VH-VL binders against Large ribosomal subunit protein mL46 (mrpl17). Designs and how they scored, part 38

Target 1, 243 residues: Large ribosomal subunit protein mL46 (mrpl17), of Schizosaccharomyces pombe (o94398)
Amino acid sequence: IQSSKPLSNSTPLKGCSVGTILIRSPILTRQPSEFEKSIYKYNAELWNELSDPLPAEFYFKKGSVGEKDWQERQKTLKGKESPFETIFGKERKEMESNKLLDSATHLQSRVTEADTKNDERSTLRSLDKSLYLLVKKSKSSGWQFPNTPVTSSEKALHLLCQDLLKNILDENSLTWLVARHPLALLKTEQEKTFLLRARLLNGLDVPNLQNVYDWVWCTYDELKNKLSPSSWDSVKNILSDRL
Key: E = the ipSAE of ESMFold2; O = the ipSAE of OpenDDE; V2 = 0.75 times the mean of E and O plus 0.25 times the DockQ between their complexes.

## First folded at step 21 (VH-VL; framework fv_zilovertamab)

Design z60 (from z48 with heavy chain Y56S; at its last look DockQ between E and O 0.68; V2 from the best seeds 0.76)
Fold by OpenDDE, look of step 21:
Structure z60 (fold): chain C 243 residues (1-243), chain A 123 residues (1-123), chain B 107 residues (1-107)
Amino acid sequence: as target 1 above (243 residues)
Amino acid sequence: QVQLQESGPGLVKPSQTLSLTCTVSGYTFTDYYIHWVRQAPGQGLEWMGWINPSGSYTYYNQKFKDRLTISKDTSKNQVVLTMTNMDPVDTATYYCARDTGSPRYWSGYFDYWGHGTLVTVSS
Amino acid sequence: DIVMTQTPLSLPVTPGEPASISCRASQDVSSYLAWYQQKPGQAPRLLIYDASNRATGIPPRFSGSGYGTDFTLTINNIESEDAAYYFCQQYDSYPYTFGEGTKVEIK
């Protein structure tokens, strides 16, 4: 059992920075593909066909609002042509049923005002994807993950990262560090940045960032266009569209 | 013609709250950032903060962060500056200024200024 | 904060002569520097942006130069109407900061 000598030489990591990959997780489920929609529809239809109509009397009091709602739903379900009816006839009824579903389910448009306005500063954009925070420290600087220089070796990196997040986010923003250890090391020509992963817990509250020049909430695909090639290469394999 | 006009009380008592209004005309109000800059008598210019065209985002000079609020009333084409706990040292001419940038990206320099309004903080 | 230092603070000039004002930034601000003219009792007027670009309506006698930390405003062929305070402003980083101002006086 070789006693690993404590790496006592706390040489101040001169020239190192600590940064954060701050993630707003997807708020909405991924829009199902057309294929997935078709499978879901098919399964729903099969279930409806295979489900013996349970006598409504067992579940609902006669004349109850629940019975009426159920009857109305059953009317809408019975009117759905058998899965064996030709693909062409189903498309028309699907359009009508989708209109009815769209009308009945105030399905909040997956497209937000932030999406429409292309407000990249908003956490309310791209609700079905993960967003990653990038900042500029100055007008002349490039987009980068939020980071701060390590000034003291005495403070743990995760604490520095927490301080960083508190410094740039408003008081209403709740963040959680996923791990205390760095996820990635960014090596730039001038600096080494240890990146810790964090999550924004209140993604519906749009933070107004401070102590940065500018900020953007980027999707995974957008990161490639904003980050330096070296930074992107360092993170591209550890990030995803839905993280 | 682009015009900015500051309005508000010329006199504020110590510890009271200052409220200034910048009324803008002659351009699309929602297209430009508005900044506030003050100048103490015989002193240089001090940048206070900005509000974005939509009013959704603000940035404050850290010196004023705890006391300063900038808001926007789009219906009136007005930007409002509110500063709490006024002190005699806050005596200055206050300017609102238009940033030359786009709705998304500010430039950081100002092409149009209000005439300024002198605010004296005195008992 | 980036400190903007102007020199000189007072500049007496004779009509027809050139005037030069220096602005030094405590940090590199690239080309993100503006110059303003302020006459007594008036708001500042934008003269130069991005270190060397003249604003609309500014006479050709005004020119800006510099990059990084050292910037110069040059006024060629000074006119009596050019008597004013001149301020530099950096807008590379927050907070935006101004120089102390240079008073240009006509002799």
Scores: ipSAE 0.873, ipTM 0.947, lowest interface PAE 0.5, mean pLDDT 86
Fold by ESMFold2, look of step 21:
Structure z60 (fold): chain C 243 residues (1-243), chain A 123 residues (1-123), chain B 107 residues (1-107)
Amino acid sequence: as target 1 above (243 residues)
Amino acid sequence: QVQLQESGPGLVKPSQTLSLTCTVSGYTFTDYYIHWVRQAPGQGLEWMGWINPSGSYTYYNQKFKDRLTISKDTSKNQVVLTMTNMDPVDTATYYCARDTGSPRYWSGYFDYWGHGTLVTVSS
Amino acid sequence: DIVMTQTPLSLPVTPGEPASISCRASQDVSSYLAWYQQKPGQAPRLLIYDASNRATGIPPRFSGSGYGTDFTLTINNIESEDAAYYFCQQYDSYPYTFGEGTKVEIK
């Protein structure tokens, strides 16, 4: 990967950190199978993108033994349905035939046990809104986006961000880094923190965080009250596009 | 009167799994975090981790993360510590302790302690 | 890990006089420091929390002070039952750590 090239040995990295804006997207709860169909559709789209044949000339010299084997396998694959399209196509037809029954499929929050208890550590709170992860490094520290110092000039920021997320999330948690470049920069007199955007893919599985003192999943409106004014000003317009 | 009482085996063999139970009474069990702290003979105290009032969240000292589990049985007012792959260096008195915080927030210091249970790890 | 260093490790005291135990943290812990008393064969007893607040039922002869990295437990008018081990504990950062203890003994 192009962004995996190391920085030079003499590059100044003191006072530099990378952090993550980790987002739990809104969850639809009016139709229990709606979420399942969305996952299957997403997987089917990924499968189709990966399954599109590449031109033989890209991999093989014309007339090579490898080219003939590749061409024969492509002939065998022709005419077969995608496993995801078969399953997802059936579910789509069922969804469309029951469209009148589910005419209120608009995104709508259902009050959960987490909402009733005001459990700010649960990703099941405020299902109709995006939630953003903030952490504390210690009891005395303020709330901030998860972050880690940049201590190696050889490792790209997005790889450090992936390591950060693996370090603070439990083993059952899945994340997706939206882009490999920073979305925002938080500056103090002593510290620069580059923020990358990521999505939590856990569905209804609530993560138990580790290697942080405390955490909270905030709505956009709650971020203003938790973050420092400088941090809030740096992200407020970028995050508002995702309300 | 608030009471915490540890119970479990006094002797385990190396590589075996330890299971200790903390039984609590005299307060609303679901209002407080419970911590585990151990003390090797003649040595200082070592914090191991906590479990929240409902049992849905835990936090472990990274030293023990790979082999420590803390769980809760609210119907019996019990907190259970499980630690795999015991070693002679794990010989200690194990205490459960009540955090002074609230149902949603731990304070990090302990106002009530159990009497402790000595666990010896040897052949 | 934050190292908590207590001085002295042994403190002979005369009843009726004040005594002081120092606890130094290797990193700033704000006010998040507690003091415990532990008598032989017993569990620790909370004395002071948040550096300076007495726990419920603790006699006023026990007081705490300090902030950041340097903390002091003061015992005024030492009584014979105060002979025990005393430990500080920080709870600002994980893992929570304890001092090695100070043995207070009556001369």
Scores: ipSAE 0.707, ipTM 0.870, lowest interface PAE 1.0, mean pLDDT 79
ESMFold2 (binder alone), look of step 21: mean pLDDT 89; pTM 0.914

Design z61 (from z48 with heavy chain Y56K; at its last look DockQ between E and O 0.70; V2 from the best seeds 0.77)
Fold by OpenDDE, look of step 21:
Structure z61 (fold): chain C 243 residues (1-243), chain A 123 residues (1-123), chain B 107 residues (1-107)
Amino acid sequence: as target 1 above (243 residues)
Amino acid sequence: QVQLQESGPGLVKPSQTLSLTCTVSGYTFTDYYIHWVRQAPGQGLEWMGWINPSGKYTYYNQKFKDRLTISKDTSKNQVVLTMTNMDPVDTATYYCARDTGSPRYWSGYFDYWGHGTLVTVSS
Amino acid sequence: DIVMTQTPLSLPVTPGEPASISCRASQDVSSYLAWYQQKPGQAPRLLIYDASNRATGIPPRFSGSGYGTDFTLTINNIESEDAAYYFCQQYDSYPYTFGEGTKVEIK
């Protein structure tokens, strides 16, 4: 049991800050690629073709509305050309079938009001991607991860980070620190910022942030355009489009 | 012509809630931030907070955070300031002012002001 | 909070002479400073924004200068109509703060 000597000389980390990479995880599944859509369609068609029509009599009373609906659906399915013809040939019928698939799957428009209005302050934008919170401390300051200076060496970094999140977020916002240890170190000319990873647990729109000048919820791709080059280089390998 | 007009009670009793309305005209209401600023008699100007063009976001001076609410009624082109627990020290002329910024980004300075409304807090 | 200190608080000026008002910020506010004129019983009027830009309709005799912490409003060839209170405002950080005001009086 080697008594790890308490690193006693807590030299006040003069010039150190603690920050957070606050992540809103994707709420929606990724939109399938065209290839994935084609495979899905192919598989669906294959299943439909291979599915021996169970005698309709087993499932539906003769003359029932359900039987009629099923018959109508079967007519629409039987009239669909073989999966092979859909892959190679008739571009036009795919548009109609995609419209029908889009209509049948009340796939709630993956596009939210926040997307249409380009509301970068909303957590309800880009539901299929991870969002990362950036803030400005002042008008003159650049976009940065939320951070606070380490004023006391007595308080653990994760506790400071929790306090930071409580200070910035509404009381109704639930956050979870993924780890107690820093994920990244941002080195600026003047300051070192230890970044801890946190997640927003409630997918609710955070209407107002406090104690910041401005904020934005950025996708991974958008971070590059908002962060300084040095900050981006420090985080680009530890973040992704979907975390 | 751009116009802002404050309206509300000129007299409020201590501990009561103040409600002021800023009515705006002469421009697209949904394009500009609206700020509230007050001025005590013979004193300087004090910034209170803003509301964004959509009314979705607000920011308050921490001094007023627990007492101040700013809301927007887009249908009436009105911004409403509500402040609870009024005290004689809250006696001031209250102004609404238009920010010069874009719908996304406020500028922080004000090109148009209302005439102001004097609110006296007295028993 | 950023404290804005104006000097002088009272400035008697003879018509035709220049007037200069200083505003000092307790912190660096970059160029994010505005100047307002307020006449008695009126709302403030924007004169200068971003430290040196003259607002629309403001006469050329009004000019602003400065960056960081020290700012100056200059009124060249002061006119009788320029008798008013003048306020500086920073808008770099919250809360926005104003100077105490300078009373310009026409001698």
Scores: ipSAE 0.871, ipTM 0.947, lowest interface PAE 0.5, mean pLDDT 86
Fold by ESMFold2, look of step 21:
Structure z61 (fold): chain C 243 residues (1-243), chain A 123 residues (1-123), chain B 107 residues (1-107)
Amino acid sequence: as target 1 above (243 residues)
Amino acid sequence: QVQLQESGPGLVKPSQTLSLTCTVSGYTFTDYYIHWVRQAPGQGLEWMGWINPSGKYTYYNQKFKDRLTISKDTSKNQVVLTMTNMDPVDTATYYCARDTGSPRYWSGYFDYWGHGTLVTVSS
Amino acid sequence: DIVMTQTPLSLPVTPGEPASISCRASQDVSSYLAWYQQKPGQAPRLLIYDASNRATGIPPRFSGSGYGTDFTLTINNIESEDAAYYFCQQYDSYPYTFGEGTKVEIK
């Protein structure tokens, strides 16, 4: 008597993982430079000089559509404070947001309490350099970029990455995915991890991560000592243009 | 020698907040993580969470995350457990325990335990 | 959560005999397993860490072995003071979890 026995097979689909290279950009505290203050003062003075209107017949043919539009616009401006404040407000905020590098200010902000205590878990360490988030999933696990398994082929990788970041960061952390496509692929014998780039936008200390065993914020040079050689080789050239 | 001593109320009413203090004596208080572990009467041990030597970092067992706070007063060598919305199921002996790790890295096992304090939650 | 299963739950022994307690984890915990002794009304006492290392001040009659999911505490030459409850604990993954305990008693 012959019988059929179910065949036991190892599935080739272990699932893929999506991970994030989460970057804390260098943090600079900067007051507007004397040059920037001079630019705002010059533009404000120029606008005030241009705001003394000439008669409409100087600019326009009488009765033209341009004259009517200009007169209507003058009525709209009446009762408003200086238009320079509204026009240049975004530029002023960006200049005050520390986007321009000032070497003197940069030098003064290089050493923090986190640097003094060698607190590798603080985002306030090494303010002059980029920091990259590495995590451990357990005590026995190695350091790796944050990642999560892909359990369904229906959800886009960038959406899984957003869920990953929400799961490990506190509610008030601000992050931004640089692109919706993977920047790198990490491969082991049996698993693939697609890495997406993200930036941490708030300069605030993010002391406690959730749902990870441990974490560190590494400089580029420290990544080599933490990551496996294969992981380091996969990202070292991609990240070096971000130093 | 290293000594840990829990103190706090022995009786708490349902929905109230528990506050327990672990007073630590030891030369290198800033070298060790402190954990909290509880044991319901006649039952096994349940790990609750830890706080690092400086008090800056904590981790809580997800079971207690919304109710549990662990804090530290390094000037007084004290670690404080705060747990909100207590329920009769939370009746247990509460221990603080010293991790054996370094100032920056915990090990996850405990070489010194407090004597424990029984907390009963009932109306 | 990693479930730690101890066997046996009760272990009667006579003085001078060896005893063994098994602890099985539901997931691989590497070597990150500790053993504790607890007498009634007292806090646990650390016996073994990292599966096989005796803690300071623990008599040589206590030894541990195992890796991954299967671990054993061995007590040689049982003495009357060894009557107690014994727990394993994993510390590889959060949350840290304990076995339900094994009661060792002199009979």
Scores: ipSAE 0.721, ipTM 0.876, lowest interface PAE 0.8, mean pLDDT 77
ESMFold2 (binder alone), look of step 21: mean pLDDT 91; pTM 0.932

Design z62 (from z48 with heavy chain Y56F; at its last fold request DockQ between E and O 0.69; V2 from the best seeds 0.78)
Fold by ESMFold2, look of step 21:
Structure z62 (fold): chain C 243 residues (1-243), chain A 123 residues (1-123), chain B 107 residues (1-107)
Amino acid sequence: as target 1 above (243 residues)
Amino acid sequence: QVQLQESGPGLVKPSQTLSLTCTVSGYTFTDYYIHWVRQAPGQGLEWMGWINPSGFYTYYNQKFKDRLTISKDTSKNQVVLTMTNMDPVDTATYYCARDTGSPRYWSGYFDYWGHGTLVTVSS
Amino acid sequence: DIVMTQTPLSLPVTPGEPASISCRASQDVSSYLAWYQQKPGQAPRLLIYDASNRATGIPPRFSGSGYGTDFTLTINNIESEDAAYYFCQQYDSYPYTFGEGTKVEIK
């Protein structure tokens, strides 16, 4: 086993920082596209124009439990009701009572109060997309991934990231480091920042951050507008596969 | 027309919990951050923390974080400061102050202050 | 914490004269500095924000200047009502901090 312990007389790392790309993963199912909604509506309208009954074999595997139940129900019906009316009558009434498909109703329930108020500090915003945490260290500073200086060569980078997250998040926030090694490096003229990837496991509990001046949970597209061009260039391809 | 008024006990015994109320009028209560600032007799000002317009977000000066809570009662247009384990060094005039920012952003400086309420911590 | 150092701590003035108060921050605060006036038994009154902008209702004899770490409040044509304590405040970094104050006295 190769030791990673630094030499006893090692100099503290100058100009090195470790930071965290902290991700709140999407929570909602994908919203149906306008094209998908149109297909659902077209199929419903086409079905309403078809009047001819379809044979029972079309809907049931012969001899299956479902076929027996359907056939038994037909034996007990003595009116003019066709086999299609019993099977599709309930479904047709449900579809007709909902001029918009059920997916449109689910679309409304996906919009949160945070979306309505444009609360970019809330992890409940944009539930259908990944959110990335950016912070400000002061009123005058720019937006950056959370970071902390590497002041001891003895402590591993992933442990520094855990301490960083504990310092800025609620004690009740649960995070998970995806890997114990850096996935990106941000360079300035005087500083290197190694970035580790982490996930916020309890994103429905909105954190109230401390020890930062301000924070924002950004979508991938919003990162480009917040980060410096060099920081964006360093992460854009790494993050694009996880939108 | 904009008014902030602090109220609460003028005397608190050591180790007791202080509760102060800031009642606001003359502006839309949910549009501004509110800060608390204190001033010991004959001394300078000390910033304590803020609460956002909705009351959901707070930020505390780390000096006080273990014993300070700021909360909001929007039905009464009130902001409440609660501070546990009071000590004679906490004797001060306590002010609430209105931040000049917007509903989503604070500016960090204060255009309207309450009259202040003196809290003495002694037996 | 950013330490705000005011100079002088006491400033006797003659009515009609200009007066200047300096405020030095222990680190760069950009332009995020405010000045307040506090009269005996009263809450502070905002005079200047963002280093140089007068607050609403503040007479033009008050002006502010500076950037970064060194800031100045200037009071031209001192009036008797200007006898008060004056504080600077930075709001670039938490915790927000105030200077110890300058007592401006007539005569």
Scores: ipSAE 0.766, ipTM 0.896, lowest interface PAE 0.7, mean pLDDT 78
Fold by OpenDDE, fold request of step 23:
Structure z62 (fold): chain C 243 residues (1-243), chain A 123 residues (1-123), chain B 107 residues (1-107)
Amino acid sequence: as target 1 above (243 residues)
Amino acid sequence: QVQLQESGPGLVKPSQTLSLTCTVSGYTFTDYYIHWVRQAPGQGLEWMGWINPSGFYTYYNQKFKDRLTISKDTSKNQVVLTMTNMDPVDTATYYCARDTGSPRYWSGYFDYWGHGTLVTVSS
Amino acid sequence: DIVMTQTPLSLPVTPGEPASISCRASQDVSSYLAWYQQKPGQAPRLLIYDASNRATGIPPRFSGSGYGTDFTLTINNIESEDAAYYFCQQYDSYPYTFGEGTKVEIK
């Protein structure tokens, strides 16, 4: 039983860092295409036309305010151009009809206040897309995935990532590490960064980050504009618009 | 003219909570970050933290993180500093200062300062 | 934290002469350095930002230079009104930190 001497030469992994790709998953379904919207509208109109409303007399007392309101609503519905005219009619009427459909279906605007104000620090922007957290360590530094130097070989990478997330996120933020193994390796001339994937579980609660200079929640498309070319090339094939 | 004015109690007892108000005027309140800086008597300046123009985001010096809260009341054009568990070592002149940056990006240096308010922590 | 070290801490000067104050950062702060003037009983006044840019309304006799770790504030043709404390501040990294201050006194 040859006692394999523990290779105690834990050569400090000089120049290695551990980072996290922290993802806020999409909260909403993909926005329907214009074609899908048109089909939906068509189907909705067909259903409305095929729905034989029970005689108003069954629901409303003759002369009641309810009957008048219903009659007024029916006038608005009957005055709607046939689905064919709506599909083939001029671009302007489609915009107005979409506003009416949005009002009728109480479809809460998919556009959030964060979208309107272009608040890139908010997890409540771009609800139909995945968001990825980027941070700056200093004013002079570029945008990068949250990362920390590996100072000891004794601590597992996933634990370092957990500590990192705990350090930068507020106490109300819930995260889940998807895997214990690195997803990607960022290589620079001077540094290697192992990236692990994590998810933000409570994306509706906007975290106020600490121990970073600044942060942004980027869509997949926005990552290209913020990351260095080398960093982008390393992650572009492993990330997507909806992950 | 841009003006910042600190107001609050000049005297606080140990272990009590300090509340200071910075009232701003002469510019669009929602366009600039507001910072708090303090200066102990005869000492240098110490940065405490900032609040963004919308009031949704704050950053604190880690030294004060557990005791310090900065909030904003847009309706009153006021920023409020709250600091708990005051100690005699917290005796200082407290300043609010305007950052020169945009609503999205702060600069990190300050063009306008309040006159400061002296807070003495004594039993 | 980035430590900002000013030298000298006291600077007696004769009117009309130039004065120079050094500020050294413990780490590279690029050009993200500001200088402030503070007179007794007053709030600090911004003099220089981004190491070398004069703030609005600051006389041309005030100039800043430096990059990285070493910075200098120069006051040319010192006037009696320039008697004050001068502070450097880095704003590259949190927390923002200030120098100890230099007291400029008129002889």
Scores: ipSAE 0.879, ipTM 0.948, lowest interface PAE 0.5, mean pLDDT 86
ESMFold2 (binder alone), look of step 21: mean pLDDT 90; pTM 0.924
OpenDDE, look of step 21: ipSAE 0.872; ipTM 0.946
ESMFold2, look of step 22: ipSAE 0.753; ipTM 0.890
ESMFold2 (binder alone), look of step 22: mean pLDDT 89; pTM 0.922
OpenDDE, look of step 22: ipSAE 0.858; ipTM 0.945
ESMFold2, fold request of step 23: ipSAE 0.751, 0.739, 0.741; ipTM 0.889, 0.883, 0.882
ESMFold2 (binder alone), fold request of step 23: mean pLDDT 90, 91, 91; pTM 0.919, 0.928, 0.924
OpenDDE, fold request of step 23: ipSAE 0.863, 0.877; ipTM 0.945, 0.950

